# Ledger of designs, part 6: VH-VL binders against L-aspartate semialdehyde sulfurtransferase iron-sulfur subunit

Target 1, 131 residues: L-aspartate semialdehyde sulfurtransferase iron-sulfur subunit, of Methanocaldococcus jannaschii (q57563)
Amino acid sequence: MRKRVYYWTDSEHINKPVISDTILNTGVKINILKAKVEPQEAFLILELFGSKETIEKALNYLSKFGEVEEISKVIKRDLEKCVHCGCCITQCPINVIYMDEDYNVVFKEEDCVGCKNCLKACPFKAIEIFE

## First folded at step 21 (VH-VL)

Design ca5 (from ba7 with light chain R53T)
Fold by OpenDDE, fold request of step 23:
Structure ca5 (fold): chain C 131 residues (1-131), chain A 125 residues (1-125), chain B 107 residues (1-107)
Amino acid sequence: as target 1 above (131 residues)
Amino acid sequence: EVQLVESGGGLVRPGRSLRLSCTVSGFTFDDYAMSWVRQAPGKGLEWISFIDDKTYKGTTEYAASVKGRFTISRDDSKNIAYLQMNSLKTEDTAVYYCARDTYGSGYEIDYFDYWGQGTTVTVSS
Amino acid sequence: DIQMTQSPSSLSASVGDRVTITCRASQSISSYLAWYQQKPGKAPKLLIFKASTLQSGVPSRFSGSGSGTVFTLTISSLQPEDFAAYYCQQYNDYPITFGQGTRLEIK
């Protein structure tokens, strides 16, 4: 089973192997989808694999060293409102929004991490997030 | 009103194939994962297959008893989930239920809040 | 695989009785357990999920408890319509597994 989360750490924990310790202590598998490490803060998008109990244990472990936030699973683009302006493309941190050969905006919804950047960037309010 | 209706059951000989359909209504089909659960005559419930929604690319899972022989799929445009059953065995004889999965826990597969009436599959020589 | 074992496999009771069915998991499943009721010729009906949360529309006489490896379904005062088969289901990990079932019969 799988669960995606946002994870933040501060400067006090940036130099600690929190992710590897989580894996070793809980048995969870973690795929790092996104990592932004700065001197004072680290932001990660994590995909956790294992039993639900294992994942919950891992999340509890992670929460000792940082902040955990669950990621929304559902995002929808209103095709009636979308004019394919492309404003959302550059705002996607994982590049799952792109322009096809016909100059249509394509959204790989299955890879979406629900960051809501595209929602905020859309001048036509054509994107909705469903929790 | 949430409705799940199975169809496609019947009598077949061992080694043959059969495709079951689960037609749904009353909810946004493509937002929900679906499962097939079967029940042999006079026996308990056995989960056999799961298919996730589009957010997880419709990933599938199978019980060991059917893996390699059965294939779950879905057509969101038609609100139908399918179970392609190949290389059928006598032990596959059962009532087959389609069930709507929930996302109450925030994971893929959870419990089943709605079930179809079931369709009977009989595999016999 | 996580094996689910229900006890008893069958029991007889009378209307008004307090009935308890137990489900044991071969390993911890936290609280990821559901209970179903099934009447002859009908599909299962969800009663309880997350070990103790009552499904909407289910009578309050039904309750669930437990965590880890031992779970119980309790019917506080048995009604005529409660005579049926009951199944527990874990959804902590693949494959999803059910208990073998408990038949609740009229004494």
Scores: ipSAE 0.782, ipTM 0.921, lowest interface PAE 0.5, mean pLDDT 91
Fold by ESMFold2, fold request of step 23:
Parts: structure tokens; sequence; C-alpha cells
Structure ca5 (fold): chain C 131 residues (1-131), chain A 125 residues (1-125), chain B 107 residues (1-107)
């Protein structure tokens, strides 16, 4: 079985070998799909492989040292509500959202991992994630 | 209304091939993983194959009993899932159901909330 | 592979009886278990998922419990329409496997 998650750590836990310890403690296999690492924090997109029970244990272990958010299948923007304000652009840690030459906000949906930061930032609630 | 309709069953001799179709309606097909489950006469249920949705690029899994002989596929534009059954054996005689996996679980396969009525495949000499 | 064993293989009971069916997994499956009802000549119907969550539209006389390796399906007051075969299914790991089934006969 497989599951993709967004994982965020802060300065309290960034110096711990959390990924390695998770693998050793649970037997889960982890692939890192994307990473954005800074001195005081890290944002990771992880893909976990194992039985559902093993993945469940791994997610519980990871959550002791950071924030885990499951990645949704579908992100959708309501173009009637979107006014192209750009508030969501800086909230995407993997830069899926950008502004084109005509100042329209564009989502590269095929690369989206469902972290929900843009949903929280949209003042017009134009972004929805189906899961 | 969610509908799953299997077709393509019939009587075939061992060693031959047969292709089953599952035509779906009433839901957004490419958002759902699909499975084939079979039931031999008077026997229980056996999961045999699965094909994932568009998010996971249509990855597939097979039971050991059919791996290498059966191929699951899908055509999202036609709302059809297929099961190509090659090198058929008498042990493959069963009712074949297509079944819809649950939506939005984050795993590739869970349990099956909708089932077709089944199509019968008989393999005998 | 995770083997699922049901007991009893068959039983007869009267309308109004409380019946239980047990499903045992060869290894822990956490709570990743579903129950199905299948009437003769028909496709299976989902009753319970996540070991204990009732599918919408299923009568409340059906209930499920258990985690780990032992699970039960209970019908609190048997009705004539409950004559059927019942199957458990684990979805913890590949391959997906079903119990061998329990035939419930109404006296």
Amino acid sequence: as target 1 above (131 residues)
Amino acid sequence: EVQLVESGGGLVRPGRSLRLSCTVSGFTFDDYAMSWVRQAPGKGLEWISFIDDKTYKGTTEYAASVKGRFTISRDDSKNIAYLQMNSLKTEDTAVYYCARDTYGSGYEIDYFDYWGQGTTVTVSS
Amino acid sequence: DIQMTQSPSSLSASVGDRVTITCRASQSISSYLAWYQQKPGKAPKLLIFKASTLQSGVPSRFSGSGSGTVFTLTISSLQPEDFAAYYCQQYNDYPITFGQGTRLEIK
C-alpha cells in the first residue's frame, strides 16, 4: 500500500534523524518526493510504502516530531470567486502557483501535493480540496 | 445513479482468451480505482485485479492466480474498465464482478462500495 | 498473504434471534476490515467498513466490532431478508483477501 503526506518540522525537531528512526522503528519504506530545507525548518513531501497498519504507525511516529497532513487527490479553484489577488502564491512551498503575463493566478495542478496552505490563505475562499 | 455493467462473458475452451468490459455511469470514473472480483460456482469471493485512478497514473495489481495471464486496463474517455484474460484455465470459471473502490481514501485500494451484477465465464473442454 | 477465516461456516437461526459471525486474520490488520452480504444470484452488498462503521442504508440491527486479528459481525434481531452469505474482507495489505464465507439459513 502507498500514501503521500506533507511533513513539516521546526527548529525543535529538525536536528533529529526522524525519517531514519521512523523507518527503523516501523519498517515503513519512505521515498522523498520533494524537499524544501531551511536552517530552522523543513517541508517534505513523503511517499510511504507498507501495509496500512505499518503506514499508520509510521505517521503516528512522524507526528511526534512535526506536522503531518495527508495529500488530497483533487485541488479545485472556483474561478467565479477567484479575483487573481495572488495571496496564495507565497503560501505554496513547492511553487505550483504563479502569476502569468496577464496577471492571472495560475495553478500547475499536476504538480500539486495538496498541502492546503493556499486554501487557508485565500480571502475569497476560492480554493477547495476534495478528498 | 451509480451503475456498473459487466459484459463479455461466455463459454470458452482452455487456452483461449476473453475480454471483459465494465461500463460505468453515474459518477466521475477517472477519480475512482476499480477492481475485478470473481466467484467460482458455489465458492467465495476472490479479488483478482485492481487499476488505480488518474492521480496514480493507472497503476495495477494482480492476484498471484492470474498474474501474467490477465491484464486490467481502463479507458477514462469511454467510462470502461477492461479485463483481458489470456491462457484461460478451467479454474478461471466464475462469475466476474467489477467493483468500485472508495473515493478519497489516500490509499490505492480499500473496500468496494458498488458492484456490478457480474458476467459469467465458463472455461471447459 | 493475510488469510481470513470465518466461523461458523454455516448456521441456522430463527427470525428474531441474535447471531454473530467471527472473522479471524492470520496477522494483525488493525481495523482495516469490511463485511459484505450476498444473496443468492446477486452481487455482494457492503454492510460494514473500518470494522465497525455502518454503510449508509444498512439497517441498524447490523453491527461490527474488533481490531487486530479477531472481528465480529452481529445481527441483533434476525429478519427473513437476512438469509444470505456473509463475507469479511481485509484491506490492510495486498493481496486483498476475503473470508471463505458464512451461510446464514433462516429456519
Scores: ipSAE 0.493, ipTM 0.797, lowest interface PAE 1.8, mean pLDDT 86
Fold by ESMFold2, last read:
Structure ca5 (fold): chain C 131 residues (1-131), chain A 125 residues (1-125), chain B 107 residues (1-107)
Amino acid sequence: as target 1 above (131 residues)
Amino acid sequence: EVQLVESGGGLVRPGRSLRLSCTVSGFTFDDYAMSWVRQAPGKGLEWISFIDDKTYKGTTEYAASVKGRFTISRDDSKNIAYLQMNSLKTEDTAVYYCARDTYGSGYEIDYFDYWGQGTTVTVSS
Amino acid sequence: DIQMTQSPSSLSASVGDRVTITCRASQSISSYLAWYQQKPGKAPKLLIFKASTLQSGVPSRFSGSGSGTVFTLTISSLQPEDFAAYYCQQYNDYPITFGQGTRLEIK
């Protein structure tokens, strides 16, 4: 089984071996899809592999030392509500949103990992996530 | 209303091939993973194959009993899932159900909230 | 592979009885268990998921409990329409596996 999550750490925990301890304590396998490290915080996109029980134990351990947000399977844009304002472009940590030569906002949805930053930033509520 | 309708079952000889179809309606098909589950006469349920939604680019999984012989596929534009069954054996005789996985759990496969009525495949000489 | 074993394999009971069906996993599956009802000649119908959560439209006389390796499905007051086979399914890990089934007959 696999699950993708965003993981944020702060200055209290950035110097701790949280990923290594999680693997050793739970047996989960972790693939790091993206890492962005700032002086006082780190942002990771992780893909966890194991049984669902193992993944849940790993997520519980990770949450003690940072913030975890699960990545949903489906994110969609309502083209009737989207006015191509571009507010979402800078909010995408993996740069799948851009403006084309006709000034239309374009989503490379096949590369999207469902982080919800663009959903939260859209002033017209044009971006949806389905359960 | 969510509907799943299987078709393509029948009587075939061992070693032959058969293609099953599952036509769906009442939901956004390309957002859901689909499975095939079979039930041999007088026996229990056996999960046999899975195809993921468009987010995971249609990744497939197979039970060991059918791996290498069966191929699951989907055509999202037509709302149809397919099961191509090659090199059929007598132990493949069963009712074949298509089933919809639950939506948006973050895992590939969970439990099945909607099932078709099934199509019967009989493999005998 | 995670083996799912149900007990009893068959059961006879009267309308109004409380019945319990047990499902045992060969290893821990946490709470990743579903229950299905299958009436003769029909497709399975989801009753319960996540061990204890009732699917929408399922009568409240059905309930599920358990975690880890042992799970139960309880029907608190058996009705004539409950004559069916019942299957548990684990979804903790691949491959997805079902119990062998429990046939519930009304006396």
Scores: ipSAE 0.441, ipTM 0.770, lowest interface PAE 2.1, mean pLDDT 86
Fold by OpenDDE, last read:
Structure ca5 (fold): chain C 131 residues (1-131), chain A 125 residues (1-125), chain B 107 residues (1-107)
Amino acid sequence: as target 1 above (131 residues)
Amino acid sequence: EVQLVESGGGLVRPGRSLRLSCTVSGFTFDDYAMSWVRQAPGKGLEWISFIDDKTYKGTTEYAASVKGRFTISRDDSKNIAYLQMNSLKTEDTAVYYCARDTYGSGYEIDYFDYWGQGTTVTVSS
Amino acid sequence: DIQMTQSPSSLSASVGDRVTITCRASQSISSYLAWYQQKPGKAPKLLIFKASTLQSGVPSRFSGSGSGTVFTLTISSLQPEDFAAYYCQQYNDYPITFGQGTRLEIK
């Protein structure tokens, strides 16, 4: 079994070997797809491998040190509601949302990992999740 | 109404091949993972194969008893799941069910909320 | 592989009886356990998932409980249509495995 998650942690846990401790304490295998480490926070996209129980234990362990969110299957933007304000751009941990030359917000959907940060950031609720 | 209909079963000799089809309707097929489960005469249920939806690259899994011989696939444009069975053995004799997996988080097999009525495969010399 | 063992393999009961079927896993499966009903010549029907959640449309006389390695399916008051085979299924890990089944017959 496999599960993809978005993991965020603050400065309090930056110096803790949370990922390796999770592996050692639960037996889960973790593939780090994306990592952005800043001085005050870190953003990770993780793939967890193991039984569902093992994965669940791992997620519970990770949640002690940060926020964990399951990756969505499909994210769709409602173009009628989108005003291209760009609020979602700064919240994308992997920078797949950008402004084009015409000042339109563009999603590089093929590279999207579905962390749902853009959905939360959208003041117009123009982003929909299909689960 | 969700409907799954298996076809392609029949009588074959050991070593031969057979392809089963599962035609679905009543739901968005390409959003769901599918499985094949078989049941030998007078015996219990045996999961044999799983295929995820396109979002997860149609990842497949197999039971040890059929791995290397059976291939699960799907044609989302036709709403059909397939089971290609090669190198058939007498112990492959069973009713074969296609089953819809529940809509999960991806790369996970769950329980089966809808089943077809099954198609019978008999392997005999 | 995770082995699922049901008990009993068969039992006889009467309409109105309270019946309990047990499923044991060879290792912990948390709550990733489903129950199915199968009548002769028919496909299995989902009854319970996540150990204790009743599938939509299933009568409330059916209930599931347990976690870890021991699970139970209970029929509070048997109805004539409940005589069938019952299977538990774990979906904690590959390969998916079923119990050997319990045949519920009329006494």
Scores: ipSAE 0.787, ipTM 0.923, lowest interface PAE 0.5, mean pLDDT 91
Fold by ESMFold2, fold request of step 23:
Structure ca5 (fold): chain C 131 residues (1-131), chain A 125 residues (1-125), chain B 107 residues (1-107)
Amino acid sequence: as target 1 above (131 residues)
Amino acid sequence: EVQLVESGGGLVRPGRSLRLSCTVSGFTFDDYAMSWVRQAPGKGLEWISFIDDKTYKGTTEYAASVKGRFTISRDDSKNIAYLQMNSLKTEDTAVYYCARDTYGSGYEIDYFDYWGQGTTVTVSS
Amino acid sequence: DIQMTQSPSSLSASVGDRVTITCRASQSISSYLAWYQQKPGKAPKLLIFKASTLQSGVPSRFSGSGSGTVFTLTISSLQPEDFAAYYCQQYNDYPITFGQGTRLEIK
C-alpha cells in the first residue's frame, strides 16, 4: 500500500535521524519526493510503502518529531476569481507556480502534490483542492 | 446517481479470451480507483484486480490467480474500465463485478462503496 | 496473504433475534475491515467500513466492532430483509481478501 504526506520538522528535531529511525522502528519503506532542508527546519514530501498498519505506525512515529499532513490529489484554479496577483508563487514549496512573460500566473498542475499552501495564501479564494 | 454496468460476459471455451467492460455514470470517473471482484457459482467473493485513478497514473495490481493472464485498463474519456481475460480456464467461471473504491482516501484501495450488477463468464469445454 | 475466516458459516434465526457474526484475520489488520450484505442474485452492498463505521443509509440495527484480528458484525433486531449472505473484507494489505461468507436464513 502507498501514501504520500507532507512532513515538517522544527529546529528542535532537525538534527535527529527521524526518517532512518522511522524505517528501523516500523519496517516502512520511504521514498523522498522533495526535500527543502534549512538550518532551522525541514520540509519533506514523503511516499510511504507498506501495509496500512505499518504506514499508520510510521506516521505515528513521525508525528512525535514533526507535523504530518496528507497530500490531496487535485488542485484547480477559478480563472474568474484569479487576478494574477502572484501571492501564491512564493507559497509553493516545489515551485510549480510561476509568472509568465505576460504577467499571468501559471500552474504546472501535473507537478502539484496538493500541499494546500497556495489555497491558504490566495486573497481572492481562487484556488480549490479536490481530494 | 452512481451507476456501474458490466458487459461482455458469455460462454467461452478454455484457452480463449474475453474482454469485460464496466461503464460508469453519476460521478467523476477519473478521480476513482476501480476493481474487479468475481464470485464463482455458489462461492464467496474474490478480488482479482484494481486500477488506480489519474493522480497515481493508473497503476495496477492483480491477484496471483489471474496475474499474467488478465489485464485491467481504463479509458477516462469514455468512463469505461476494462478487464481483458486471456488464457481462460474453467476455474475462471464466475460472475464478475466491477466496484468503485472510496473517493480520495490517500491509499490505492480500501473498500468498495458501489458495485455493478455483474456479468457472467462461463468457461467450459 | 491475509486469510479471513468467518464463523458461523451459516445460521438460522427468527425476525427480532439478535445475531452476531465473527470474522478472524490470520494477522493483524488494525481496523481495516469492511462488512458487506449480499442477497441472492444481487451485488454486494457495503454495510460497515473501518470495522465500526456505518455506511450512509444502512439501518442502525447493524453495528461492527473489533480491531487487530477479531471482528464482529451484530444485527440487533432482525428484519425480514436481513436474511442474506454476509462477507467481511480486509483492506490492510494486498491482496484484498474476503471471508468465506455467512448465510443467514429464516428459521
Scores: ipSAE 0.416, ipTM 0.761, lowest interface PAE 2.4, mean pLDDT 85

Design ca5 (from ba7 with light chain R53T)
Fold by OpenDDE, look of step 22:
Structure ca5 (fold): chain C 131 residues (1-131), chain A 125 residues (1-125), chain B 107 residues (1-107)
Amino acid sequence: as target 1 above (131 residues)
Amino acid sequence: EVQLVESGGGLVRPGRSLRLSCTVSGFTFDDYAMSWVRQAPGKGLEWISFIDDKTYKGTTEYAASVKGRFTISRDDSKNIAYLQMNSLKTEDTAVYYCARDTYGSGYEIDYFDYWGQGTTVTVSS
Amino acid sequence: DIQMTQSPSSLSASVGDRVTITCRASQSISSYLAWYQQKPGKAPKLLIFKASTLQSGVPSRFSGSGSGTVFTLTISSLQPEDFAAYYCQQYNDYPITFGQGTRLEIK
């Protein structure tokens, strides 16, 4: 089983090996899809691998040191509303939105982590998230 | 109303191939993962294959008993899930059910809230 | 693989009886367990998921409990339509596995 989550931590825990400790204490495998580490806070996109129970334990462990949020299941772009303005591109933390050679906005939907940044950035409200 | 209808079952000899289809209606097919579960005559239920939705690249999983021989796939445009069964064995004789998976966040299999009526596959020499 | 063992394999009871079926997992599956009812010649029907959550449309006489490795399905007052086979299913990890089933027969 696999689960993707957002993880935020503050200055109190930023110097702790939270990811490593999570792995060692729960047996989960973690792939770090995105990491933004600042002096006083860190934001991570994590992909957890293991049984559902293991993943649940890992999420509970992570929650002791920061905030955890499950990533949305489905994101869709309404092509009728989208004008390919590109506003969403720069807001994608994992760069799965891009402009093609025809200047059309393209979503790599399979790689999307459902962070909702693009949804918020879309002036035409062309992006929808389904859970 | 959610409906799942299996088809493609029949009598085949060992070593032959058969493709089952599961036609669905009453829900947004591409939003749901699908599974195949079989039941040998007079026996219990056996999960054999899973395919995730398009959002998760249609990731597939197989039971050891069918891995390498069976292939699960889906055509979201037609609302059909498939089970390609190659190198069939006598022990593959069973009623084959397609079932809709329900899960929280993808890349996972859960329980099955809707089932088809099943299609019978008989492998015999 | 996670092995699921149901007990008993068969059970005879009368209408109005309280019936309990047990499912044991070879390892912890948290609460990731479902129960199904299957009548002869029919597809399984979901009764319970997440160990204790009743599926919509299922009579309240059905209930599930348990966590970890031991789970139970209870029918508080058996009705004529409840005579069937029952299966537990874990979905904690691949591969998905079912119990061998419990046949509930009329006494």
Scores: ipSAE 0.745, ipTM 0.914, lowest interface PAE 0.5, mean pLDDT 92
Fold by OpenDDE, look of step 21:
Structure ca5 (fold): chain C 131 residues (1-131), chain A 125 residues (1-125), chain B 107 residues (1-107)
Amino acid sequence: as target 1 above (131 residues)
Amino acid sequence: EVQLVESGGGLVRPGRSLRLSCTVSGFTFDDYAMSWVRQAPGKGLEWISFIDDKTYKGTTEYAASVKGRFTISRDDSKNIAYLQMNSLKTEDTAVYYCARDTYGSGYEIDYFDYWGQGTTVTVSS
Amino acid sequence: DIQMTQSPSSLSASVGDRVTITCRASQSISSYLAWYQQKPGKAPKLLIFKASTLQSGVPSRFSGSGSGTVFTLTISSLQPEDFAAYYCQQYNDYPITFGQGTRLEIK
């Protein structure tokens, strides 16, 4: 089983090997999809691998040292609301949103890490999250 | 109303192939993972295959009993899930159910909230 | 693989009886357990998920309990339509596995 989550830490915990400790204490495997580490805080997108129980234990462990939020399963674009303005493209940290030759915005949903940046960036509220 | 309808079952000889279809309606198909579960005559339920939604690259999983012989796939444009069964064995004789996995599980299988009526596959020499 | 063992394999009861079926997992599955009812010639029907959450539309006489390795399905007052087979299913890890089933027959 797999689960993707947002994880935030503050200055009190950035010097702690929280990810490694989580792995060692729960047996979960973690793939870091995104990491933004600053002196006072860190933001991570994590992909956890293991049984549901193991993942649950890992999430509980992570929660002791930071904030955890599950990533929505699906992000979809409302084609009726989307005007292909491209505002979402520059906000995608992994560049899975692009404009095709016809100047249409295209999402590679299969590669999406669910960061929700595009959702926030859309002035037309054309992006919807399904959980 | 959610509906799942299996088709493609029949009588085949060992070593032959058969493709099952599961046509769905009443929900957004591409948002849900699907599974096949079979039940041999007079026996219990056996999960055999899982396919995730497109957001998770249609990841597939198989039971050891069918791995290498069966292939699960889906056509979201047609609202159909498939089970290609190759190198069929007598022990593959069963009623085959397609089942909808609950939405909340990305990259993971859950419980099955909706089932088809099943289609019968008989493998006999 | 996680083995699921139901007990009893079969039981006879009368209308109005309190019935309890047990499912044991070979290892902890937390609360990731579902219960199904299956009548002859029909597809399984989901009754309980997450060990104790009643599926919408299922009568309140059905209840589930347990966590870890031991789970129970209880029918508080058996009704005529409840005579069927019952299966537990773990979804903690691959492969998904079911109990061998419990056949509930009329006495």
Scores: ipSAE 0.748, ipTM 0.912, lowest interface PAE 0.5, mean pLDDT 91
Fold by ESMFold2, last read:
Structure ca5 (fold): chain C 131 residues (1-131), chain A 125 residues (1-125), chain B 107 residues (1-107)
Amino acid sequence: as target 1 above (131 residues)
Amino acid sequence: EVQLVESGGGLVRPGRSLRLSCTVSGFTFDDYAMSWVRQAPGKGLEWISFIDDKTYKGTTEYAASVKGRFTISRDDSKNIAYLQMNSLKTEDTAVYYCARDTYGSGYEIDYFDYWGQGTTVTVSS
Amino acid sequence: DIQMTQSPSSLSASVGDRVTITCRASQSISSYLAWYQQKPGKAPKLLIFKASTLQSGVPSRFSGSGSGTVFTLTISSLQPEDFAAYYCQQYNDYPITFGQGTRLEIK
């Protein structure tokens, strides 16, 4: 069985061997699909493999040292509400949002994994979750 | 609302091939994983294969009893799942059901909330 | 592979009776268990998932309990439409496996 999750850590836990300890304590296999690591925090997209019971134990262990969030569905921008302010750009841990030379905010929606950080950051509520 | 309809069953001699189809409607097919489950006459249920949704590139799994002989596939544009059954044996005689996995659980396969009515495959000399 | 064993394999009961069907797993499956009802000539119908959660549209006389390796399906006050075969299914790990079934018959 497999499950994909977002995993976020802050400076208190970023330098701990959390992934290694999780594997050793539970027997889960982990693939890191994406990582954005800063000196004070990390955002990861993890894919866990094992029985559901094993994955459940692994997620419980991970949650002691960071935040775990299930991957949500597709996120899409409402171009009628978007004013290209750029508030969302730094909130994307996988860098699919950027500003072009004409100062338009561009989403690579096909690469988005639905973490919701940009949705929470948009002051105009222009970012939506589609089912 | 939700409908699953199997077709393609029939009488087939051992060693031959048969292709089953599962036509679906009433839901967004490419968001759901699909399974085939069979039931031999007078016997219980046996899960035999699974194909994931488009998010996971249609990853497949098979029961050991059919692995290497059966191939599950899907055509999301037509809302059809397929089961190609090669090298059929008399032990493959059963009613074959297609079944839908639940939406939004985060795992590739859970339990089956909707089932088709089934199509009968008889493998006999 | 995770083996699922149901008991009893057959059960006779009267309308209005309370019945219990047990499903045992060969290893822990946490709460990843579902129950199905199958009437003759029909496809299975989901009753219970995650060991104890009732599927939408299923009468409240059905309930499930258990975790780990032992699970029960309980039907309070049997109705005429409840006479059928019942199957448990684990979904903790591949391959997905079902119990051998329990026939619930009219006494």
Scores: ipSAE 0.451, ipTM 0.776, lowest interface PAE 2.1, mean pLDDT 85
Fold by OpenDDE, fold request of step 23:
Structure ca5 (fold): chain C 131 residues (1-131), chain A 125 residues (1-125), chain B 107 residues (1-107)
Amino acid sequence: as target 1 above (131 residues)
Amino acid sequence: EVQLVESGGGLVRPGRSLRLSCTVSGFTFDDYAMSWVRQAPGKGLEWISFIDDKTYKGTTEYAASVKGRFTISRDDSKNIAYLQMNSLKTEDTAVYYCARDTYGSGYEIDYFDYWGQGTTVTVSS
Amino acid sequence: DIQMTQSPSSLSASVGDRVTITCRASQSISSYLAWYQQKPGKAPKLLIFKASTLQSGVPSRFSGSGSGTVFTLTISSLQPEDFAAYYCQQYNDYPITFGQGTRLEIK
C-alpha cells in the first residue's frame, strides 16, 4: 500500500533525521518526491509504502516532529471549463503540468500527487478534487 | 446505477489461455481501481488481481497463485477491465468476479463495494 | 500473508435470533476489515467496512466491531433474508485475503 502526504518541519527539527527515524521506528518505506529545505523550514512531498497500519503509524510518528497533510488520490480537469490559461502550471510543485506546442495545457494525471495547488490557482474552477 | 458485467468464461483445457472482460457502467471508470476475485466451487473468496486507476499509472498487483500467469489490464476508453489468464490450471476453476474498489480512501485498494455477477471458468482435461 | 479465520464455520439460528460471527487476523490489521454477505449463486454484497461502518442501504440490524486482530459481525435480530454465507476481508496489506466464510443456516 502507498500514501502520499505533505510534510512540513520547522527550525527546531531541521537538523534531526526525522525521515530516517520514521523509517527505522515504523518499518515504512519512504520515497521523497519533493524536498525544499530552507534555513527555518523544510517542505517535503512523501510517498509512504507499507501496510496501511504501518503507514498510519509512520504518519503519526512524523506528526510529532512536523505537520502532515494527506494528499488526495484523484484530481480531474474539466476540459470544458479549461481555457488553457496556464495559471496552474507554475503552481504545480512537481512540474507535471505544461504547455504544449499548440499552447494547450497538458496535465500528466498519472504523475499527479494531488496537492490541490492547481485547483486553487485555476480561475475557471476547471480542476476538481475527489475525496 | 453502477453495473459490472463479466464475460469470457468457459471450459478450457489445462495450459490454455482465456481472457475475461468486465464491462462497467454507471460511474467514471477511470477514477476507480478494479479487482478480480474468484471463488472455486463450494469454496471461499480469493482475491487474485488489482489494477489501480490512471492517477497511479494503473499499477497492478497479483496474488501469488496467479502471478506470472495472469495479467490484469483496463481500457478506460471502453470502460472495460480485463483478465488475461495464461497457462491455466485445474485449480483455476472458479467463478470469477470483477469488483470495484472503494474511492477516496487515500490508498490504492480497500474493499469492494460493487461486484459483477461473475463468469465461470472451468479448467478440465 | 495475513490469515483470516472465521468462527464458526457454520451455525444454525432462528428468525429473531441474535447472531455473532467472529473473524480473527493472524496479525494486526487495525480497522481495515470488511464484511460481505453472499447468497447462493449470487455475488458478494458489502455489508460493513472499516470494521464498523455500515454500508449504505444495509439494514441497521447489521453491525461490526473490533480492531487489531479480533472482529465481530452481529445481526441483532435475524431475518429470513439473512440466511447466507458471510465473509470477512482484510485490506491492510497485500495480498488481500478473506476469511474462509461462515454459513448461516436456518434452524
Scores: ipSAE 0.785, ipTM 0.931, lowest interface PAE 0.5, mean pLDDT 91

